# VH-VL binders against StAR-related lipid transfer protein 4 (Stard4), part 9

Target 1, 199 residues: StAR-related lipid transfer protein 4 (Stard4), of Mus musculus (Mouse) (q99jv5)
Amino acid sequence: ASISTKLQNTLIQYHSIKEDEWRVAKKVKDVTVWRKPSEEFNGYLYKAQGVMDDVVNNVIDHIRPGPWRLDWDRLMTSLDVLEHFEENCCVMRYTTAGQLLNIISPREFVDFSYTVGYEEGLLSCGVSVEWSETRPEFVRGYNHPCGWFCVPLKDSPSQSLLTGYIQTDLRGMIPQSAVDTAMASTLANFYSDLRKGLR

## First folded at step 20 (VH-VL)

Design y5 (from x2 with light chain D28E)
Fold by ESMFold2, last read:
Structure y5 (fold): chain C 199 residues (1-199), chain A 122 residues (1-122), chain B 107 residues (1-107)
Amino acid sequence: as target 1 above (199 residues)
Amino acid sequence: QVQLQESGPGLVKPSQTLSLTCTVSGYSISSGYYWGWIRQHPGKGLEWIGSIYHSGNTYYNPSLKSLVTISADTSKNQFSLKLSSVTAADTAVYYCAREVDEYDIEGYMDVWGQGTTVTVSS
Amino acid sequence: DIQMTQSPSSVSASVGDRVTITCRASQEIYSYLAWYQQKPGKAPEPLIYAASTLQSGVPSRFSGSGSGTDFTLTISSLQPEDFATYYCQQSWYTPYTFGQGTKLEIK
C-alpha cells in the first residue's frame, strides 16, 4: 500500500513535468518520444505518447501483467508473476531479447506492478525490487519508477491517449549511443507493436 | 523471390483521384513487413507517401495525409494507393516497396516495384 | 521533417577510381541510414542499411560508415555498372526522407 502510493505519486509528478523540460528524442509512426535527465540515476527519463484505436481498459489489459503481453510485445521474451498481492498488484519477472546485434544482451527485470484509476482512465506503473535469484543468461536491469497513463481521447472516446514514462538502467557495459538508440526505438516500437496486437 | 508490381492509369486529369495497386508475388503480405508507397518527381528526389501493415495500421507523410489513403487486400495479396485532388505537382514515378519491420533496422526499403509513371495533365 | 543533404550533387570518375559520397542529416538519426543505387529507367536498388551493413548480394567494393548526422558511402574501385545515382534515406523519423541524390558519371 505504502509502496503503491509512493509509486503512484511519483508517476503523477512525472506527468506534471512542464513541456519545456523535455527534448524530442524520436518521432515515428504517430508516436513522439521525449527525454530529460533522470534524477534517479545517470541516465534519462523517457516520455512517449501516441493514440491507440481502442478503449482504455483493453489498452491497459494488453500492457499490465497478464495473458496478452507476450502475444504482441516482440521485445519481451518471458513473463512470470512471482507474487500476487491483489488483483491489481504483483511482483513480476520478465526478460527481453538482445538488441543491436547483442551489443545489448538479453536483460531480466523483477518489478512491482500496480494498476489504479487515473481521471477517466487508468495508470499502470512499476518499479524494480530486490530479488536475489539471478540467471547467467541475463543481465539484471533496473527500472526506476515507470508507468503508462491511458485516458479516453476528448473528442473520440472510442480511442485512447497512451502516455508512458520509462526510466531504465540497463546495467552492464553498453556504449552510450547504443543505450540512446535502444531506449528511444523500443519505446516507439512498443506503440506500433501494441497497435498490431489490439487489432 | 519477392516481386512487387505497380498497376494503374498513367494519365490522370487535375482534381481527379489517382489510384494505384501493388501486386506482391513470392511473399504473403499477411506474413509481416510494412508495405509502402514512394514517388519520384521528375526534377526532384524521392518522397515517402505512406506505409501499411496488413491488419490495417497505416502511417502517412503529414504533407499528404488529408489526400492519401493506403489499403491492403490480403486475399489478393495486394495493397493500394489513392491520392485525391491531384495537380501537376503529383506527376511522378510511383513505386511500391516492402518496408523492413525488424528492430534496429526498421524503415529500410528492401524490395522495390518496377515503378509506374503517372502524369497529371489536362 | 529531417533534411538529408548529399554531396557532391554529381561526380565524374573513371573505372578503377575510389569514390566517396557523403550524406548529412539535419538531426541525430544514429545509424538509421540506408543507401540505394538507381540506374536510369530503373527502380532504386538497396545497397546498405543500418549505415554500414551491406545488403545481401552487393559487392564488397561498396561500404558505408558514419553515425549520428554524418555518413559516407565509399566505392573502392569503380566498375562500369556502378555509374548511377545514389540516394541516402533516414528512418529514425517519419516521414522517411531521402537525400537529393548524387549522380556518378563516366569520365
Scores: ipSAE 0.866, ipTM 0.928, lowest interface PAE 0.6, mean pLDDT 92
Fold by ESMFold2, look of step 20:
Formats: structure tokens, sequence, C-alpha cells
Structure y5 (fold): chain C 199 residues (1-199), chain A 122 residues (1-122), chain B 107 residues (1-107)
């Protein structure tokens, strides 16, 4: 419970970071991705933002752990819920495909996931947790506090504004330029893939 | 093999709407990729106009966004361009193209139509 | 918008020569760079994508290199059919942008 509150408060703090602290990393297909140095690890905190042509609940239902995620997310190759707590929180294990001609080999993450109200919308956030079981075909990565804010657009009842904060330690020995490429492109592709996948 | 063919009027009067259609053969536009329009002005380089995914998701060059509409008709395996309020500056060769939508290599045009010349004059 | 600057604007070379064309992006685009060949009166045709990967069916005398902001297209032994204009294109940002072209003339 206290973990959920700490995670939520951290994401709200990221959401208050002033616009001038961010640097544009990628801007493609009506999505902007920014970054700034992370305070959690030697890497970047990424921010992404774009409009979805759907209501908050449907957008977040396609992002949070659930039946829709693997239908649209081309990077995610598996998703297992390892522990259920309440309808809005769980521990999940997911895997990602290799990227950049396998310079980044497939990764595995074990994350605590928590979804909660935020203003007139929702926040779905997460952080990696300790999990001893590993599988040799994957590198175990680590997500520092991360999440997706989704709120209705003012005067546009069928649209939502989706803002994400992502800081992933991919682990292993990856050239920094490959990390930078993969992080920004993955966030941009997340939006384009989600737009295709909304039901 | 995939082939793209532009069609539409070669002469358009100022202030009217330019309408072009791209017919795709050898591949269903509902099976993937983005489908784009690029133009080439006389004696100048190439300019991306916009791209569409078959479900209707569209992305436009910001310089043209208020004037341009791209649409898809999957039942005819076609996608179309409308450019409103044309001027002489819109005189160009217009190409349709298939835009790759694959992680790590997205955004290049791997198949092009032969192009159609559009002249805007009185 | 990302400016793509090609150099030279025109080059004259003989059959059998090695020709190098450069393309510079105004901002970091990593390896999101494609090369196209356009012969007079025809549409552009893809040569190279992802900076260095040869499109299927393109002769092996063509190669691409570079990452970040500086890229190179090389023709290792120029053939008469290589007379054309060559364009680079970045896809890291929208709008996608093209270089101004390099016209290759066989002397």
Amino acid sequence: as target 1 above (199 residues)
Amino acid sequence: QVQLQESGPGLVKPSQTLSLTCTVSGYSISSGYYWGWIRQHPGKGLEWIGSIYHSGNTYYNPSLKSLVTISADTSKNQFSLKLSSVTAADTAVYYCAREVDEYDIEGYMDVWGQGTTVTVSS
Amino acid sequence: DIQMTQSPSSVSASVGDRVTITCRASQEIYSYLAWYQQKPGKAPEPLIYAASTLQSGVPSRFSGSGSGTDFTLTISSLQPEDFATYYCQQSWYTPYTFGQGTKLEIK
C-alpha cells in the first residue's frame, strides 16, 4: 500500500517538471518524446505525449496489464500476471523483442503495476521489483518509476491526452547510441501502435 | 510484386481542390504499412505531404496540415489525396508511396508510383 | 524541420570510378537514413535503408555508411546506368525530409 502511494507521488512529481528542463529526443507522427537525465540511474528519464482518439478508460485499459496489451504492442512478446492483489494492482512479468538487429537482445521485466485516479482521468504506473527466477533467453531489465497519465481533452469528449514517463535500465553492455535510439523510437512506436489497436 | 499507380487531373485551376487517387495492386492496403504522398516541385527536391494507415490514422506535413486530407478506401484498395485552395506553388509531380512500418527501419518509402504531373494555372 | 544537406550538388565521373556522395542531417537521426536513385523522367527508387542496408535487387557496387548526422553513399565502380540524381531522406522526425539531391554525370 505504501509502495503504491510512493510510486504515485513520484509520478506526480515527474508530471510537474517544468517544460524547459526537457530536451526533444524525437518528434514523429504527432508524438513528441523528450528526455532529461535520470536521478534514479545513469541514463535518461523520457517523457512522451500525444493525443488519443478515445476516452480515458479505454486508452488505459489497453495499456494496463490486461487482455488487450499483446494484441497491439509489437514490442511486447509475453505478459504474465504473477501476483494479483486488487483489481488495480498486480505484479507482472513481461518480455520484449530484440531491437536494432539484436544489438539489444530480448529483455524481461518484473514490475509492480498500480492504476489510480488522477484529476478527471487515470494514472497507470509501475516499478520493477525483485524476482529471483530468471530465464537464460532474456536479459533482466529494470524499470525505475514510470507511468502513463491519461486525461480527457477539454471540449473534446471523444479524445484523451496521454503522457508517459519512462526510465528503463536495459542492463547488459549496449552502446549508448543504441540505447538512445531504442528508448525514443519505442515510445514513439508505442503511440502509433496503440492508435491502431484501440477498439 | 506491389505496384502503385496515381490517377487524377493534370490541370487544376487556382483556388480549387486537387484530388488524386493511388491504386495499389499486388498487396492489400489493409494488411499493413503506411501509405504516403510525396511531391516534387519543378527543379526542386522532394517534399513529404503525409501518410495514412488503412484504419484512418493520418499524419501530415505541418506546412500543409490545414489544406490536406488523405483518406483510404480498403474496398477499392486505394488511397487518396485532396489539397484545397491550390495555387501555382502546388504545381509538382505527385507520387504515392508505401511507407515501411517496421521497428528500427520505419519511415522510408520502399515502393513508389510512377508519378503524375499536376499543373495549377488559369 | 530537419535539414538534410547533400554534397556535392553535382559530380562528373568516368565509368569505373569510385564515387562518394555525402549527406548531413541538421540534428541526430541515428541510422534512420535512406538513399534513393532517380533517373530522368522516372520516380525515385530505394537503394539503401537504415543507413547501410542494401535494398533487395540493388547491385553490390552500392553501399552506405554513417550514423548520427553524417552519412555516405558509395558507388565502388561506376557503370553507365548509374547516371541519375541521388537523394537522402531521414525518418527520425516528421515531416520526413529529403536532401536537395546530387546529380551524377558520367564524363
Scores: ipSAE 0.837, ipTM 0.918, lowest interface PAE 0.8, mean pLDDT 92
Fold by OpenDDE, look of step 20:
Structure y5 (fold): chain C 199 residues (1-199), chain A 122 residues (1-122), chain B 107 residues (1-107)
Amino acid sequence: as target 1 above (199 residues)
Amino acid sequence: QVQLQESGPGLVKPSQTLSLTCTVSGYSISSGYYWGWIRQHPGKGLEWIGSIYHSGNTYYNPSLKSLVTISADTSKNQFSLKLSSVTAADTAVYYCAREVDEYDIEGYMDVWGQGTTVTVSS
Amino acid sequence: DIQMTQSPSSVSASVGDRVTITCRASQEIYSYLAWYQQKPGKAPEPLIYAASTLQSGVPSRFSGSGSGTDFTLTISSLQPEDFATYYCQQSWYTPYTFGQGTKLEIK
């Protein structure tokens, strides 16, 4: 409960960051990705935003831990729920495919995941937790507090505004330019893939 | 072999709607990729108009967004371009193309149609 | 929009010559750059994608290099069939944008 509360508050703080603190990192196919230096690690906090042509609940159901994420997200190769708490709270383990012609080898993440109501929409957030079990075929990445805000558009309730805050330490020995490219590209493709999955 | 072929009227009157269709052979548009339209004004460079995914997701050049509609018909393995309220500035060779949609490689056109000339004239 | 500036706009060369064409992006586009060749009355054909990867079927005398904002297309030994107009294209941002073109002519 304390973890979920802290996580939620942290994401709300990110969501209140002024626009002039962000720099555009990528803008493609009706999604904008911004970044700013992270306060959590030696990397960037990313902000991504785009409109989804679907209602909030369906959008979040596609994002949150569950059977639907693997159907549309090309980057995610596996997803397992390791511990289940309340309906909207769990620990999940997921893996990602290699990127940039395998300059970035496959990664594994173990995240605490929490979904909660936010205004007239939902917040699905997460943070990596320690997990003793290791698999040598994957490099363990680490997600600092991350999350997705999804709220209905005021003038079009059948559409939703999806805003993400992501700050991932991929770890390993990766050139910074590769990290920068991969993160921005991943977030942009996330929206494109999600839009494909929602139709 | 993947082939794209543009079709439509080569002459359009000002203020009318330009309509073109691209027929794809040798590959199903439902199998992937984006499908795009690019035009080239006489003696000028290339301008991306927009692209569509077979599920219906469309993305347009903001400079043309209000006037452009791209659609796809998977049953016919075709996608189409409509450009409304045309002027002389819309006179160009129009190309349809296959837009790569692979991670880290996306956004370039690996297969092009032959192009079709559209002239806007009264 | 991202401006793509090619240099030179035109170049005259002879068969066997080494030819270099440059493309500069107004902003960082990493390696999301493609090169096309267009002959008169024909559609553009892809030569290079991802800045340096040769399109299948393209002769090895063509090569691409660069990252960030500055890119280069090189023809190591010009052949008669290489006289054409060349375009660069960025795909990091939409709208996708092309360079103004470089016309390679016979000297």
Scores: ipSAE 0.923, ipTM 0.956, lowest interface PAE 0.5, mean pLDDT 96
Fold by OpenDDE, last read:
Structure y5 (fold): chain C 199 residues (1-199), chain A 122 residues (1-122), chain B 107 residues (1-107)
Amino acid sequence: as target 1 above (199 residues)
Amino acid sequence: QVQLQESGPGLVKPSQTLSLTCTVSGYSISSGYYWGWIRQHPGKGLEWIGSIYHSGNTYYNPSLKSLVTISADTSKNQFSLKLSSVTAADTAVYYCAREVDEYDIEGYMDVWGQGTTVTVSS
Amino acid sequence: DIQMTQSPSSVSASVGDRVTITCRASQEIYSYLAWYQQKPGKAPEPLIYAASTLQSGVPSRFSGSGSGTDFTLTISSLQPEDFATYYCQQSWYTPYTFGQGTKLEIK
């Protein structure tokens, strides 16, 4: 409960960051990715935004821990719910494929995930937690408070505005340029892949 | 071998709608990739018009967005371009192309049609 | 939009020559840069993608280098069939944009 409350509040604060604090990192296929220095680690906090041609509940169901994420997200290679709690929260473990010709080797994340109502939509957020089990084939990454806001468009309730805040420490020895490229591309591709999955 | 072929009228009058179709062979458009249109005005460079994923997701060049419609027909393995209210500035060779959709290398065109010349004239 | 500026706009060379064409992006595009070759009356054909990866079937005399904003296409030993117009294209941003082209002519 304390984690979920803190997480929600943190994401709401991110969502209130003024536009002039963000710098465009990538803009492709009707998605914009911004970044600013993170206060959580020596890296960037990313903001991504794009319109989805689907209702909020379906969009979030495709994003949140569940059976649908693996169907459309090309970067995610596995997803397991390790612990399930009430109020739409759980601990999940997921893995990602290598990127940039394996300059970024496959990663593993263990995140507390929490989904809650936000305005007329939903907020699905998460943060990495400690987990004792290790798998040598994966480098353990760390997600600082992250989340996805999804709200219906006022002029078109069949569409949703999806806004993400992501600050991932990939860890390992990765050139910063590779991290920058991978993060921006990952977020952009997230939207395009999700759009494919929702069709 | 993947092949793309443009088809449509080579002459369009001003203010009319330009309509082209790209027929894909050797590969199903429903199997992946984006499918794009690029044009080249005489003596000029290349201009990306837009792209479509077979599921219907379209992305357009903002400079042409209000006038352009791209659609796909998976049953015919075709995708089409419509450009409304054409002017002399729309005279060009129009190419359809396959747009790569892989992580880290997305967005370039690996297979092109031969192109079709469209002239806007009274 | 991202401006892609090629240099030179035209170049004259002889068979066997080493030819270098540059492409500069108005903003950082990392390695999302492709090179195309276009011959008169023909469609562009891809040569290089991801800045430095040779397209399948393309002769090894072609090579690409660079990252960020500055990119280079090199033909190590020019062949008769290489006289054409070359274009760079960025795919980091939409709209995708092309350079103005470099016409490689016979000297």
Scores: ipSAE 0.940, ipTM 0.963, lowest interface PAE 0.5, mean pLDDT 96

Design y5 (from x2 with light chain D28E)
Fold by OpenDDE, fold request of step 22:
Structure y5 (fold): chain C 199 residues (1-199), chain A 122 residues (1-122), chain B 107 residues (1-107)
Amino acid sequence: as target 1 above (199 residues)
Amino acid sequence: QVQLQESGPGLVKPSQTLSLTCTVSGYSISSGYYWGWIRQHPGKGLEWIGSIYHSGNTYYNPSLKSLVTISADTSKNQFSLKLSSVTAADTAVYYCAREVDEYDIEGYMDVWGQGTTVTVSS
Amino acid sequence: DIQMTQSPSSVSASVGDRVTITCRASQEIYSYLAWYQQKPGKAPEPLIYAASTLQSGVPSRFSGSGSGTDFTLTISSLQPEDFATYYCQQSWYTPYTFGQGTKLEIK
């Protein structure tokens, strides 16, 4: 409960950051990715935004831990719910494929995940937690408070505005340029792939 | 071998709608990739018009967005371009192309059609 | 939009020459840069993608280098069939944009 509350509040704060604090990192296929220095670690906090041609509930169902995410997300290679708490609250473990010709080897994340109502939409947020089990084939990454806001468009309720805040420590010895490339492209592709999955 | 072929009228009158179709052979458009249109005005460089994913997701050059419609017909393994309210500025060779959609290398065109000349004239 | 500027706009060379064409992006595009060759009356054909990866079937005399904003296409030993116009294209941003082209002519 304390984690979820703190997480939610943190994401809401991110969502209130003024536009002029963000710098465009990538803009492709009707998605914009911004970044600013993170206060959580020596890296960037990313903001991504794009319109989805689907209702909020379906969009979030495709994003949150569940059976749908693996169907469309090309980067995610596995997803397991390790612990389930109350509704819309769990600990999940997921893995990602290598990137940039394996300069970034496959990563594993263990995240507390929480989905809650936000305005007329939903907020699906998460943060990495400690997990003792290790798998040598994966480098354990760490997600600082992250989340996805999804709200219906005022003029078109069948569409949703999806805004993400991501600050991932990939860990390992990775050139910053590789991290920058991977993070921006990952977020852009997230939207493109999600759009494919929603159709 | 993957092949793309443009087809459609080579002459369009001003204010009318330019309509082209790209027929893909040797590869199903439903299998992946984006499918794009690029044009080249006489003596000029290349301009990306837009791209479509077979599920219907389209992305357009903002400079042409209000006038362009790209569609896909998976049953025919074709995708099409419509450009409305054409002017002399739309006279060009129009190419359809396959746009790569792989992580880290997306966005370049690995296979092109031969191109079709479209002239806007009264 | 991202402006892609090629240099030079035209170049005259002889068979056997080493030729280098440059492409500069107005903003950081990392390695999302492709090179195309276009001959008169023909469609562009890809030569290099991801800044430095040779497209399948392309002769090894072609090579690409660079990252960020500055990129180069090199032909180590020019062949008669290489006289054409070359274009760079960025794919980090949409709209995708091309350089203005470099016409490689016979000296």
Scores: ipSAE 0.940, ipTM 0.963, lowest interface PAE 0.5, mean pLDDT 96
Fold by ESMFold2, last read:
Structure y5 (fold): chain C 199 residues (1-199), chain A 122 residues (1-122), chain B 107 residues (1-107)
Amino acid sequence: as target 1 above (199 residues)
Amino acid sequence: QVQLQESGPGLVKPSQTLSLTCTVSGYSISSGYYWGWIRQHPGKGLEWIGSIYHSGNTYYNPSLKSLVTISADTSKNQFSLKLSSVTAADTAVYYCAREVDEYDIEGYMDVWGQGTTVTVSS
Amino acid sequence: DIQMTQSPSSVSASVGDRVTITCRASQEIYSYLAWYQQKPGKAPEPLIYAASTLQSGVPSRFSGSGSGTDFTLTISSLQPEDFATYYCQQSWYTPYTFGQGTKLEIK
């Protein structure tokens, strides 16, 4: 309840951050990734933006917890819903593959997930929650407030603009250059892989 | 095992459309990878034109975007380049190539065609 | 667009020599750097990807190093078949961009 409104308001605040506060981290295959220092932890808040060739509801349905996510997201290796609250919110546990020849070993996350209306589109957001059970094959990471805004393009009613805010503490001992590589590349690949999944 | 072969006219007149086809053997283009076009100007370096995924997802060099179209025909195991309104500056050797689509190493060309020379002249 | 600058433009060397070619990106590309070898009248051939990983079938005398903006291709003991033009390419940004080439010639 209260966590969902605070999370939503935080994402809306990120979506209002002025353009000149962002620095470009990667620009590839019609996706731009920016970053700025995080106010939540000693790391970065990432922003990504690109156009999807689909309507908002279908784009968000492929991102939020659901049956399609594992079909297209090459980084995500498992997804379990641990608690249901309503159709639009849950606690989920997901895992990610190793990256950069396992310099970043497989991670797990336990997140509260919440999907809500935003203007003429949708916002699907999340934040990690406390969960005491750990598994030795994974490093437990932490997602600070994060989410995806998806709104229709006014000029192209069959297309949507997808904007993401990602703020992940991968934990463990990872060289900073590996963190920087993985975060920006993962966001860019997210878009290209999602485009394949939508076709 | 995988082979790429360019085909198309070697001479094109200014303002006309350059049209090239790449035929792929030893691998089905519907099985993965991006498929790209690169050109090499006389005595100069290489320029990426664009890439396509077999389902139709296409990405172009912004300098050519309004003039270029890349398409795929999975039934013929081919992909094609069309470049409109050509000028003498478009004279080059044109290569097709397979672009790697793998986490951590994406975007390099692991198989190249032999190249086809296109001259734009009146 | 990301400028890729190779140095030197040409190198004259003898069989058995150690040769080093450098490539500099105009901004951070991490390890998203490939090297290609092109012989006269032929298509480029992949040599190295991810800055330092040899393509299958490439002789071990070739090695790549570097990350960030500065990269090096080294041939530890030059062979007659290594006389060619070498190009670097970045793939962190589109458009993908190539260095202007380094021509390796026999003396």
Scores: ipSAE 0.850, ipTM 0.923, lowest interface PAE 0.6, mean pLDDT 92
Fold by ESMFold2, fold request of step 22:
Structure y5 (fold): chain C 199 residues (1-199), chain A 122 residues (1-122), chain B 107 residues (1-107)
Amino acid sequence: as target 1 above (199 residues)
Amino acid sequence: QVQLQESGPGLVKPSQTLSLTCTVSGYSISSGYYWGWIRQHPGKGLEWIGSIYHSGNTYYNPSLKSLVTISADTSKNQFSLKLSSVTAADTAVYYCAREVDEYDIEGYMDVWGQGTTVTVSS
Amino acid sequence: DIQMTQSPSSVSASVGDRVTITCRASQEIYSYLAWYQQKPGKAPEPLIYAASTLQSGVPSRFSGSGSGTDFTLTISSLQPEDFATYYCQQSWYTPYTFGQGTKLEIK
């Protein structure tokens, strides 16, 4: 649909942002996280990049909505597919654990998810949608256009380069320093958790 | 009660390979955490060498990366350090340690071995 | 690499004194800071993680504070067993880096 095309085009545009617009936020365990001010909301667009020791299809199959995600992603506490449109797109609802001694209380997100080819690899992207059902134990967050590019590493058929773009409005009343801490650390931990969970 | 114990030769000649093993008791290394090596030079502070997850994911201090190999043997509940081409500058007390892998608090060493002194000398 | 600078390098103090040790990171590390105590001839032992959280079994006379780049370790009433060298460590970046140590001696 037109939402999927606009979402895909937005992620491709983020993937074209020049290096000098980014500032390093964290570098740990062979992952680099950068950020720049978001044009979607009062917050940051984050970029993360690192090498995965697996092929593109397996890496993306562990990230996209599916049976593996809750096995490895320690931040994600639940995942429900609310609507299924095509094999490669759905509306999903997921929840996250509290962070920083519950300074960031558990969140829920309702996202449109879309997976599509990108050059010699895949792009799995998403954006939050309106969903009237809410639950009092969670704060409803909002993901502005976000996604994961995964392409084969040059001349290395067993490895992939995984690049993510994340723009999350956590909502609620959270100190900015807690937001900054959680966003960068969550992205770095995503890579380390995924590396443990592959295969 | 988790205990870590370093073992290996205390004296190594220059240009040779330093080899140490850490034996873990009271906890299975295949159950979680990263497992790390830290060294302490005479009269100086501590230096992180690297860490391993039991599945093989390994991370090294860039200053040592071309010289260091860390490996794990889950069947023996052990992990090991090899440092090649040693010099007198590698003389230190070597510690193995358990590195915490929990969101919000990751990266500190919550259990340490007793340490083993390695001297690099002719 | 992130430089961790401790001050002072040594402190001479008496039992019962209040002692404060500082640690400064060369870049923002938020609250990803730990403190260790090392007695002569022994391995380091964890005292504090996440800048201010006491490790289990650590006496309440120890406290940690700070965030960002500036951190402190405080011992409110020094005891004989507290004479040791203290190290801070950051874990926001790899390589993990340690301060050079603060030696706490009997006056």
Scores: ipSAE 0.859, ipTM 0.927, lowest interface PAE 0.6, mean pLDDT 92
Fold by OpenDDE, last read:
Structure y5 (fold): chain C 199 residues (1-199), chain A 122 residues (1-122), chain B 107 residues (1-107)
Amino acid sequence: as target 1 above (199 residues)
Amino acid sequence: QVQLQESGPGLVKPSQTLSLTCTVSGYSISSGYYWGWIRQHPGKGLEWIGSIYHSGNTYYNPSLKSLVTISADTSKNQFSLKLSSVTAADTAVYYCAREVDEYDIEGYMDVWGQGTTVTVSS
Amino acid sequence: DIQMTQSPSSVSASVGDRVTITCRASQEIYSYLAWYQQKPGKAPEPLIYAASTLQSGVPSRFSGSGSGTDFTLTISSLQPEDFATYYCQQSWYTPYTFGQGTKLEIK
């Protein structure tokens, strides 16, 4: 309960950050990715935004821990729910494929996940938690408070505005340029792949 | 091998709609990749018009977005371009191409059609 | 839009020469840069992708280098069939944009 409350408040604060504090990192295929220095770690907080041609509930169902994410997300290679609390609250473990010709080896994340109503839409947010079990084939990454806001478009309720805030510490010894490339590309591809999955 | 072939009228009158079709052979458009249109005005460089994924997701050059429609027909293994309200500025060689959709190398065209010349004239 | 500027616009060279063409992006595009070769009356053909990876079937005399905003295409020893127009293309941003082209002519 403490984690979920703090997490939600943090994401709401991110969502109120002024536009002029963001710098465009990537803009491709009707998605824009911005970044600004993170206050949580020596890296960037990313903002991504794009329109989805589907209703809020279905969009979030494809993003949140569940049976749909692996169907469309090409970067995610596994997803397991380790602990289940309430209906919209769990601890999940997921893995990602290597990137940039394996300059970034496969990563593993263990995140607390929480989905809650936000305005006329939903907020699905998460943050990495400690987990004792280790797998040597994966480097353990760390997600600082992150999440996805999804709200219906006022003029088209069959479409949704999806806004993400991501600040991932990939860990390991990775050149900063590789991290920058991978993070921006990952977020852009997230939208493109999700759009494919929703069709 | 993968082959792309453009087809359509080579002459279009001003204010009419330019319509082209790209037929893909040797590869199913439903298997992946994006499918794009690029044009080249006489004596000019290359201009990306837009791309489509077989599921129907389209992305357009903003400079042409209001006038362009790209569609795909998986049953015929074809995708098409429509450009409305054409002018002399739309006279060009039009190419269809396969756009790579792979992490870290996406967005370049690895296979091109031969191109078809479209002239806008009264 | 991202502006891609090639240099030079035209170059005259002889068979056996080393030729270098440059491409500059108006903004950071990392390694999302491709090179194409176009001969008169023909469609462009890919030479290099990801700034430095040789397309399958392309002779090894072609090479690409660079990252960020500055890129180069090099032909180590020019062959008769290499006289053509060359284009760079960025794919980090949409709309995808091409350089204005570099025409490689016989001296």
Scores: ipSAE 0.940, ipTM 0.963, lowest interface PAE 0.5, mean pLDDT 96

